# Designs tried in a protein design chat: VH-VL binders against Adventurous-gliding motility protein Z (aglZ). Part 18

Target 1, 119 residues: Adventurous-gliding motility protein Z (aglZ), of Myxococcus xanthus (q1d823r4to122)
Amino acid sequence: RVLIVESEHDFALSMATVLKGAGYQTALAETAADAQRELEKRRPDLVVLRAELKDQSGFVLCGNIKKGKWGQNLKVLLLSSESGVDGLAQHRQTPQAADGYLAIPFEMGELAALSHGIV
Short names: E, the ipSAE of ESMFold2; O, the ipSAE of OpenDDE; V2, 0.75 times the mean of E and O plus 0.25 times the DockQ between their complexes.

## First folded at step 11 (VH-VL; framework fv_trastuzumab)

Design tg2 (from te1 with heavy chain S102P G104N F105Y; at its last look DockQ between E and O 0.79; V2 from the best seeds 0.00; counts 0 for: pae E 4.0 > 2)
Fold by OpenDDE, look of step 11:
Structure tg2 (fold): chain C 119 residues (1-119), chain A 123 residues (1-123), chain B 107 residues (1-107)
Amino acid sequence: as target 1 above (119 residues)
Amino acid sequence: EVQLVESGGGLVQPGGSLRLSCAASGFTFSRYYIHWVRQAPGKGLEWVARIYPSRGYTRYADSVKGRFTISADTSKNTAYLQMNSLRAEDTAVYYCARVGFPRNYYPGYFDYWGQGTLVTVSS
Amino acid sequence: DIQMTQSPSSLSASVGDRVTITCRASQDIYDYLNWYQQKPGKAPKLLIYAASSLQSGVPSRFSGSRSGTDFTLTISSLQPEDFATYYCQQSYSTPYTFGQGTKVEIK
């Protein structure tokens, strides 16, 4: 099960299509608040998390997830279009680092491959 | 008007080096990937490399890894392909082309191409 | 790497004919497939993107379709200016890969 946290609706659907094709069940969340509600309902195996969310930084949300009840057992793939290589590299050095990072824009095959390697 | 213009092609000996340029105009250079695609005489199309100029993200075909370097100067709206350790099989017309990501985030398509520049590697 | 198997390598046709070119991907690439036309001494020209979307300015006699990993370019009624070489290309993952090409010749 994969939770996709992404505010761009068409982008989220495109990612969901590729992940479903890879054999995953998917759920969508548009905001950090929505993501937190979904996480309370059911634990996913992987969270595909956009860093640039409307209501909260995805970097902060990733940290909260890693500090939360699931800890390091919940996998996170962090997507970013604003932080670039330097921003993602800095986040990797924190104790609450994601399990994978992907810079936008990317080819969907890369999302599928990286997700498969994490889960 | 969107325009891509390649230059720098020519005759070079095996083991030699050459730098190609792709001058872009008529669009926001920083919002597109720039790709190099080559075509050997009488053959099909082969993808070579790409760069996202504003961030320096690069990818290469295995056939050119370690020998070719793609780069960009956003201040000049120009992409480059530094080709080292050239081989006879690198002989081709080299095209630069832009790829954009539409709002639906589909990977882009090559909607605009340069006219190409010929690189001949021969002793 | 993803292989794109294009067929046929060449075909002969007459003006007015219906022409079909096929391309098969070695794995699922969804609809991340584009079609190009190339004439001698010229750069390729985009015809179809996202498997079935017609590029602006391209005549409506060109169309693209997908069935699983099989893709088809169709020219409903071949015109004199359509004699050229056609290529499919996947953009699902790097390295981007092209089909071998199909040369459409005058019968």
Scores: ipSAE 0.881, ipTM 0.942, lowest interface PAE 0.5, mean pLDDT 94
Fold by ESMFold2, look of step 11:
Structure tg2 (fold): chain C 119 residues (1-119), chain A 123 residues (1-123), chain B 107 residues (1-107)
Amino acid sequence: as target 1 above (119 residues)
Amino acid sequence: EVQLVESGGGLVQPGGSLRLSCAASGFTFSRYYIHWVRQAPGKGLEWVARIYPSRGYTRYADSVKGRFTISADTSKNTAYLQMNSLRAEDTAVYYCARVGFPRNYYPGYFDYWGQGTLVTVSS
Amino acid sequence: DIQMTQSPSSLSASVGDRVTITCRASQDIYDYLNWYQQKPGKAPKLLIYAASSLQSGVPSRFSGSRSGTDFTLTISSLQPEDFATYYCQQSYSTPYTFGQGTKVEIK
C-alpha cells in the first residue's frame, strides 16, 4: 500500500499509475488533512508526501508521522519542487527525517526504485 | 528561438582531456535538464550524462562514470562536460540537448539539440 | 538498464508508402518513449514524445502508438524528406537508452 499525498491531481495520478504497475496498491490525498484521515483509516507501507501542500507543510506532516502518531516505522518518501538540495539534506539531519527524498522534477523510474528500496 | 551551441571538440591523444561547452539561449536555462548524447561515426546514439542546472543534480552512463564530469554555470547559461582519461571508444560527435518538460512531471525527451562537436581520440 | 529493441534495422520504400517501425522495451516503461529522426550530418530531431504526442511543427503523417511494451512509429504516406534514420528512446529511467535505429532508404 502506498498513500500518495499531492495536491496536483494529474501528477498524483501519474505516480499512482507507475506504483500500481510496480505491484503497489495506492490511495490518494490532496491535502495534509485528507492524508491524516486516510492514515487513521488504514496504515500504509509507504507515504509519498509532497512538501508543498495547500493546508500544511509536508515537512510538518512527516514530523508527525516520525514522532509515531500513526505507529512506529511508517515509511515516508518526501518530494519537493521548491526546496533546494541543501534544504532536503538539512531536513535529513533532523529527528523528523524522512526515509527518502526526491527533488522534483525526477524520472518516474527513480520513484519506483526508491519506493522499493525504502519498503 | 531555442538554441544550443556546442564547442570544445578536437583531436586528443588517448589518456588526454577535453572540456566541452554547451551555450544555451532562448529559454530559462536553470529550469531544464541539459544532457550530453554522443554518436560514434556511423553508429547509433548513446546517452552520456545529464544535469539539472538550478539544483546540480547529475547522472552518468556507466561507460563514462568516474572519467567525465557534467557541470553548469547558470550565470552564463552554459553546461560543460569535462572529459578525462579519454579512450579511442570515446571518439564521437557530442551533442547537447534540452529535455522537454511540459508540466514539470514528464522528463526525458530531447526537444532541442545542438549541432554537435566532434571529439577524436587517436595517437 | 532498459534495452530497446528496434526493428527493422533498415528498409527500402517508395514515396507514398506507409511505413511502420517498431520498438520493444525490456520492461514496463509506460508512455515514456520518444521517437527521433536523424538525417546525415545533422542532429536528431524529435518527432513524437510520450509514445503518441506529436511534437510541434512535425507533419501529421507521423504518428506513434503503444501496446504494452511494444511501440510503433507510423509514416502514413512517405515523402522525399522522410528518408532518414529513426530512433526510439526510453525516458523512464537513467541511463536513457536508444534503439539501434532504422534507416529508411529510397527504393
Scores: ipSAE 0.328, ipTM 0.782, lowest interface PAE 4.0, mean pLDDT 88
ESMFold2 (binder alone), look of step 11: mean pLDDT 92; pTM 0.940

Design tg3 (from te1 with heavy chain R55Y F101Y G104N; at its last look DockQ between E and O 0.66; V2 from the best seeds 0.00; counts 0 for: pae E 3.4 > 2)
Fold by ESMFold2, look of step 11:
Structure tg3 (fold): chain C 119 residues (1-119), chain A 123 residues (1-123), chain B 107 residues (1-107)
Amino acid sequence: as target 1 above (119 residues)
Amino acid sequence: EVQLVESGGGLVQPGGSLRLSCAASGFTFSRYYIHWVRQAPGKGLEWVARIYPSYGYTRYADSVKGRFTISADTSKNTAYLQMNSLRAEDTAVYYCARVGYSRNFYPGYFDYWGQGTLVTVSS
Amino acid sequence: DIQMTQSPSSLSASVGDRVTITCRASQDIYDYLNWYQQKPGKAPKLLIYAASSLQSGVPSRFSGSRSGTDFTLTISSLQPEDFATYYCQQSYSTPYTFGQGTKVEIK
């Protein structure tokens, strides 16, 4: 099961389509608040998380996930268009590091491969 | 008007080097991936490398890794392909091409191509 | 690497004919399949992106479709300017790969 947290609806659907084709069940959340609601309902195997959310930074949500707010060992794949490769490399060096990172834009094959390797 | 213009092709001996340029105009250069695609005489198309000029993020075909370097200078709206350790099989017309848009996902279609520049590697 | 198998390698057709070119991917690539036209001595030109979306300025006689890993380029009524070589290309993952090409010739 994958929870996709992304405010751009068409991008979220494109990612969901690829992950569903790879054998995952998917759920969508457009905001950090919606993502938290979904996390409280049921635990996913992976959270695909956009850093640039409209209500809260995805880096902050990643930190809360990694502190264990919704259980230990919840996997996070963090996406960013503003931080780029350099900003994601910096975040990787923090105690709240995600399990994987992708700089936007990326090929959808990268999403599928990295998600599989994380879970 | 979107334009891509390649230059720098020519005749070179095996083991030699060339630097290709792709001068871009008519669009926001830093927001689009720039690719190199080559076509050997009488053959089909082969993808070579790409760069996202804003971060310098690159990918390469296995056949050129370690020998070719793609780079970009956003102040000049120009991408480059430095080709080292050239081999006979690198003989081709080299095109630069732009990906259609750079929004929040990468569709990977080449909506504009340059005219190509010929690289011939022979003794 | 994702192999793209394009067929036929060549065909002969008359002006006005319906022409169909097929491209098959070695794995699922969803809609990340593009079609290009190339005339001798020229760079390729984009016709179709995302399997079925018509590029701006391309005549409506061109269309694309997908069924699983099979992709089809159709020219509904061939015109004299359509005699060219056609390539499919996947953009699902690097390395991007092209089909071998289909040369459409005058009968």
Scores: ipSAE 0.377, ipTM 0.801, lowest interface PAE 3.4, mean pLDDT 89
Fold by OpenDDE, look of step 11:
Structure tg3 (fold): chain C 119 residues (1-119), chain A 123 residues (1-123), chain B 107 residues (1-107)
Amino acid sequence: as target 1 above (119 residues)
Amino acid sequence: EVQLVESGGGLVQPGGSLRLSCAASGFTFSRYYIHWVRQAPGKGLEWVARIYPSYGYTRYADSVKGRFTISADTSKNTAYLQMNSLRAEDTAVYYCARVGYSRNFYPGYFDYWGQGTLVTVSS
Amino acid sequence: DIQMTQSPSSLSASVGDRVTITCRASQDIYDYLNWYQQKPGKAPKLLIYAASSLQSGVPSRFSGSRSGTDFTLTISSLQPEDFATYYCQQSYSTPYTFGQGTKVEIK
């Protein structure tokens, strides 16, 4: 089970299509608040998390997830288009680092492969 | 008007080096993938390398990995292909191409190409 | 790496003919398949992207379709300017790979 947290709806659907094709069940969240509601309903195996969200930084949300009740058992793949290489590199040096990182834009095959390696 | 112009091609001996340039104009250079694609005489198209100028992330075909280096100078809107340890099989017309995209299609398609520059590796 | 098997390698046709070119991917690439036209001494030109989307400025006689890992480029009524070589290309993952090409010649 994969939770996709992404505000760009068409992009989220494209990722969902690829992940479903890889054998995952997917759920979509449009905001950080929506993601938190989904996490309370059912625990996913992987959260594909956009750093640039409307209501909260995905970097902060990732940290909250890793410090939360699931701890390091909940995998996170962090996506970013605006933070760039420096932003992703800095985040991966924190104690609440994600399990994977992708810079947008990326090839969908890379999303599938990285997700498979993490879960 | 989007435009890509390659330069730097020529004749070089095996083991030699050559640097190709791709001058871009008419679009925000840093927000598009730039690729190199080559075509040996009378043959098909072969992908060589790509770069996203704002990130600097690169990918290479196995056939050129360790010998070729793709780079970009955003201040000049120019992409480069440094080719070292050239071999006869590297002989080809080298194209640079922009990859267009949409919100649900990342990355997309080669929507603009340069005219190509010929690289001939021969003793 | 993803292999793109294109067929046929060449075909002969007449003006007005319906022409079909096929490309098969070695794995699922979803809609990340593009078609290009190339004429001698010229760079390739984008015709179809995302398997079935017609590039702006390309005549409507060109169309693309997908069935699983099989892709088809169709020219409904061949015109004199359509004699050229056509290539499919996947952008699902690196390395990007092209089909071998199909040369459309005058019968």
Scores: ipSAE 0.891, ipTM 0.948, lowest interface PAE 0.5, mean pLDDT 95
ESMFold2 (binder alone), look of step 11: mean pLDDT 91; pTM 0.935

Design tg4 (from te1 with heavy chain R31S S54R R55Y F101Y G104N; at its last look DockQ between E and O 0.72; V2 from the best seeds 0.00; counts 0 for: pae E 3.8 > 2)
Fold by ESMFold2, look of step 11:
Structure tg4 (fold): chain C 119 residues (1-119), chain A 123 residues (1-123), chain B 107 residues (1-107)
Amino acid sequence: as target 1 above (119 residues)
Amino acid sequence: EVQLVESGGGLVQPGGSLRLSCAASGFTFSSYYIHWVRQAPGKGLEWVARIYPRYGYTRYADSVKGRFTISADTSKNTAYLQMNSLRAEDTAVYYCARVGYSRNFYPGYFDYWGQGTLVTVSS
Amino acid sequence: DIQMTQSPSSLSASVGDRVTITCRASQDIYDYLNWYQQKPGKAPKLLIYAASSLQSGVPSRFSGSRSGTDFTLTISSLQPEDFATYYCQQSYSTPYTFGQGTKVEIK
């Protein structure tokens, strides 16, 4: 099961389509607040999380996930269009590190492969 | 308007080296993947390599990995393909191409191509 | 690597004919399939992206469709300027791969 947290609806649908084809069940959230509500209902196996959300940084939400707010060992794949190699590398060095990172733009085959390797 | 201009092709002997250039204009060079695609005489198209110039993200086809290096100089809006240990089968017209970009993220369609530069590897 | 099998390798048709070119992917690539036209001595030109989206400036007689891993380029009424070789290309994953090409000859 994958929860996709992305504010751009068409991009979220594109990712959902690829992950469903790869055998995952998917749910969508367009804001960090919506994502938190979904996490309270059901724990996913993976959260695909955009850093650039409307209401809150995805880095903050990643931190809350990794501190165990919705349970231990919840996997996060963090996506960013505005963080560079250094920004992602800095986040990787923190206690709030995601399980994987993708810089936008990327090929959807990369998303599928990395998600499979994390889960 | 968007333009890509390749240069640096020529005749080289097997085992030799050559550097191709792709000069870009009319778009934000650092924010688009730049690709090299080649076409042997009378044959189809073969993808070679790509780079995201801002951060230097690269990928290579297996046929050239270890021999070719793609790089970019964002101050000159130019991508390069350094070709080492050249073989006869590397003979081709080499195109540089830009990946189309949109917020719905369908990367990998080549919306602009250069004119190509011919590389001939022969004794 | 994702293999793209394109058919036919060549065809001959008359002006006004409907022409269909097929491309089959060796695995699921969703809608990450693009079509190019290449005339002799020229660089390829993008016609269709994302399986069915028409590139700006391309005549409406060109269209693309997808059924599973089978993709089709259609020219609804062939024109003399459509003499060219056509390639499909997947953009789902690197290495990007192209079909072998279809040479369209005007009778």
Scores: ipSAE 0.333, ipTM 0.789, lowest interface PAE 3.8, mean pLDDT 89
Fold by OpenDDE, look of step 11:
Structure tg4 (fold): chain C 119 residues (1-119), chain A 123 residues (1-123), chain B 107 residues (1-107)
Amino acid sequence: as target 1 above (119 residues)
Amino acid sequence: EVQLVESGGGLVQPGGSLRLSCAASGFTFSSYYIHWVRQAPGKGLEWVARIYPRYGYTRYADSVKGRFTISADTSKNTAYLQMNSLRAEDTAVYYCARVGYSRNFYPGYFDYWGQGTLVTVSS
Amino acid sequence: DIQMTQSPSSLSASVGDRVTITCRASQDIYDYLNWYQQKPGKAPKLLIYAASSLQSGVPSRFSGSRSGTDFTLTISSLQPEDFATYYCQQSYSTPYTFGQGTKVEIK
C-alpha cells in the first residue's frame, strides 16, 4: 500500500495510475493533516510525500514519521520542486532522512522504479 | 513567441570537439526542460540529452555519455551541448527542443523545436 | 530502454484516404506517448501528446488512440500537405525513444 501526499490533485492521480500499474494499492492525501489521519487509519508500506505542502513542510512530516511509532519500518519517498538537487542531498544526510528522493519534474518511470526499489 | 535557435554546427575531424548553442526566447527558460535530439542524414530521430536549467538536472543517452555535456546559462537563456571525442556516427542535424507541460502530464512533450544545426564528423 | 516499434516503415496513399500508423511499446508507458510530423529539411512538429490529445493548431483530421501498449495515429482524410514522415515518441522514462518513422508517400 502506498499513500500519496500531494496537493496538486491531477499530479497525484497521475502518480497513482503509475503506482497502481506497478501493483500497488494507493490512497491520496492533499495535506499533512490529511496524511496523518490516513496513517492512523491504515498504515501504508510507502509514503510518497511532497515537500511543498500548504499546511506543513513535507520535510518536517517525514521527520515526524521516522521518529514516530512507525519508526524506520515505514518507507518515505520525498518529492520536491523547490529544493533542487542540493537541498534534497542535504536532507539525505540528516538522521530522519527519507528512503528515496525525486526532484520535480521527473519521468513517471523513475517514480515506479524507485518505489519498487524501496518497497 | 517561443523560439529556439541552434548554432555552432560545422565540419570537424574524428576525435575533435564542438560546442552547440541553443538560444531560447519567449518563455521562462528556467522552468522548462531543454533537450537535444539528433538526426543522422536520411535516418530517424535519436534523443541525446536534457537539462532542467533551474537546477541543472541532466540525463544522457548511453551513446554520448562521457563524451557530451549538456549545460545551461539562465542569464543568457541559452543551453549548450559540449561534444568531445566526436565520432563519424555523431554526424547529424542537432535539434534543441522544449518540453511543454499539461496539468497531469509531466514532463510532457516536445512542443517547440529549433531549426537544427548540422554537425559533420569526417576525416 | 523502452523500444518503440513503429509500423509500417512506409505507405502509399491518395488524397482523401484514411491513414493509420501504429506504434508498440516494449513495456507499459501508459499515456506517455507523443506523435510528430516531419517534412524534408524541417524540424519535427508536435501533432498528438498524451496518446490522444490534439496539439493546438493541428487539424482535427489527426487523432491518436491507445490500447494497452499499442498506439495509433489516424489521419481521417489525407490532405496534400500531410505527405511527410511521422514518428512516435515515449516520455515515460529516459532515455526517450522514438519509433523508426513512417513515410507517407503519394500513390
Scores: ipSAE 0.902, ipTM 0.950, lowest interface PAE 0.4, mean pLDDT 95
ESMFold2 (binder alone), look of step 11: mean pLDDT 92; pTM 0.936

Design tg5 (from te1 with heavy chain R55W F101Y S102P G104N; at its last look DockQ between E and O 0.58; V2 from the best seeds 0.00; counts 0 for: pae E 5.5 > 2, grease 20 > 18.9)
Fold by OpenDDE, look of step 11:
Structure tg5 (fold): chain C 119 residues (1-119), chain A 123 residues (1-123), chain B 107 residues (1-107)
Amino acid sequence: as target 1 above (119 residues)
Amino acid sequence: EVQLVESGGGLVQPGGSLRLSCAASGFTFSRYYIHWVRQAPGKGLEWVARIYPSWGYTRYADSVKGRFTISADTSKNTAYLQMNSLRAEDTAVYYCARVGYPRNFYPGYFDYWGQGTLVTVSS
Amino acid sequence: DIQMTQSPSSLSASVGDRVTITCRASQDIYDYLNWYQQKPGKAPKLLIYAASSLQSGVPSRFSGSRSGTDFTLTISSLQPEDFATYYCQQSYSTPYTFGQGTKVEIK
């Protein structure tokens, strides 16, 4: 099961379509708050997490997930359109790094492949 | 008006080098992928490489990997294709093309193309 | 790599004919499929994107459809200016790949 945290609705649906096609069950969250609520309801195997969220940085949320009760067992794929390649590389060096990173825009095949590699 | 203009094509010997340029205008250069696509005489289209100028993120076809380098200068709104160790099979018209990604994240497509520049590799 | 098998390689048709070109992907690419028209000595021109979306300025006689991994470009009534070579192209993953092309010739 994959939780997609993305405020752009059409983008979230596009990713959900691709991930469902790859055999995953998907849930959507529009905000960090929504994501946290979903995580409490049912733990996913993978969180596809947009860095640019309305209510909280996805980087911060990723850190909270990794430090939280789920620990390193909950996988996170972090998406970003503003941090650049260097920004993502820097975050990768932190103790609460995501399990994968993807720069926006990207090809959906890359999302599918990376998700398979992580989960 | 969106415009892409290729230059730098010409005749070169096998093993030689050539640098192509793609001058872009009429849009925010840094927010679009720029691709190179080539077409050998009388043949179909072959994807060569891409770059996202804001990231410097590049991809290459296996046929050119290690020999070609795609780059971009955002200050000049220009993309480049450095071609080294050229082979006869690299002979083609080289197009640069823009891939648009609308805000709603529809699938990417080549919505604008340059006129192409001919590269001939021959002894 | 994703292979795009395009058919036929060429066809002969008359003005007013209904023309159908097919492209099959080697795997599921969803709707990440575009169609282009190319005339001799010219760069390709985008006709259809996202499998079925008509590019702005393209005549309505052009249409695209998808069934699984099969994609179809249809020209409902061929016009004189439509004699050209057509290509499909997937943008699901890199490397981007094109079909072999279909040359539409005058019968």
Scores: ipSAE 0.737, ipTM 0.914, lowest interface PAE 0.6, mean pLDDT 93
Fold by ESMFold2, look of step 11:
Structure tg5 (fold): chain C 119 residues (1-119), chain A 123 residues (1-123), chain B 107 residues (1-107)
Amino acid sequence: as target 1 above (119 residues)
Amino acid sequence: EVQLVESGGGLVQPGGSLRLSCAASGFTFSRYYIHWVRQAPGKGLEWVARIYPSWGYTRYADSVKGRFTISADTSKNTAYLQMNSLRAEDTAVYYCARVGYPRNFYPGYFDYWGQGTLVTVSS
Amino acid sequence: DIQMTQSPSSLSASVGDRVTITCRASQDIYDYLNWYQQKPGKAPKLLIYAASSLQSGVPSRFSGSRSGTDFTLTISSLQPEDFATYYCQQSYSTPYTFGQGTKVEIK
């Protein structure tokens, strides 16, 4: 099961399609608030999380996940188009680091492979 | 106007080296994948390497891995392909191409190409 | 590596003909398939991306479609400027791979 948190609907659907083909169930959330509601309903195996969300930084949501708000060891793959290499590199050095990172743009085969390796 | 201009091609003996340049203009260089694609005379297209300049993240075709190095200098908006241990089968026109940034969730389609630079490896 | 099997390798056609070129991927690549046109001595030109999306400035007589791992480029009414070599290319994962090309010639 993968929860995809991404505000750009077509991009979210593209990722969902690839991950469904890789054998995952997927759920979508457009905002951090929607993602939190989904996390409260049931724990996914992986959260694919966009840093640039409408309502809250995905870095903040990642931090809450890694602090254990919805259980310990919930896996996060963090995506960013705007924080750039430096922002992702800085976040990777924190106690709230995600389990994996992808800079947008990326190949969808890379998404599938990295998600498999994390889960 | 988006523009990519290759340079540095020429005649070289087997075992030699060349460095190709891809000078970019008209877009935010650091936020686009830059690729090298080559075409041997009378043959099809072969992907060679790519770099994401912001990350320095690289990938190579197996046929060139260990011999070619792709790099980028974001201060000069230029990508490079360092080609070492050249072989006759590396003879080709080398194109640089970018992947579109406005459609970044579909990477790998090359919407802008340079004119190409010819590399000839012959004794 | 993902192999792209393109057919035919060449074809002869007349102006006004409907032309169909096919590519088959060796694995599921979803819609990450692009089509390029190349004229002699020139760089390739993008025609179709994401299997079926027409690039800006490309005439509407060009179209692309997908059925599973089979992809088709169609030229509905061939024009004199369409005599060229056409390549498919998968962009699902590196190494990116191209079909071997289809040369469209004057009959």
Scores: ipSAE 0.120, ipTM 0.716, lowest interface PAE 5.5, mean pLDDT 87
ESMFold2 (binder alone), look of step 11: mean pLDDT 91; pTM 0.938

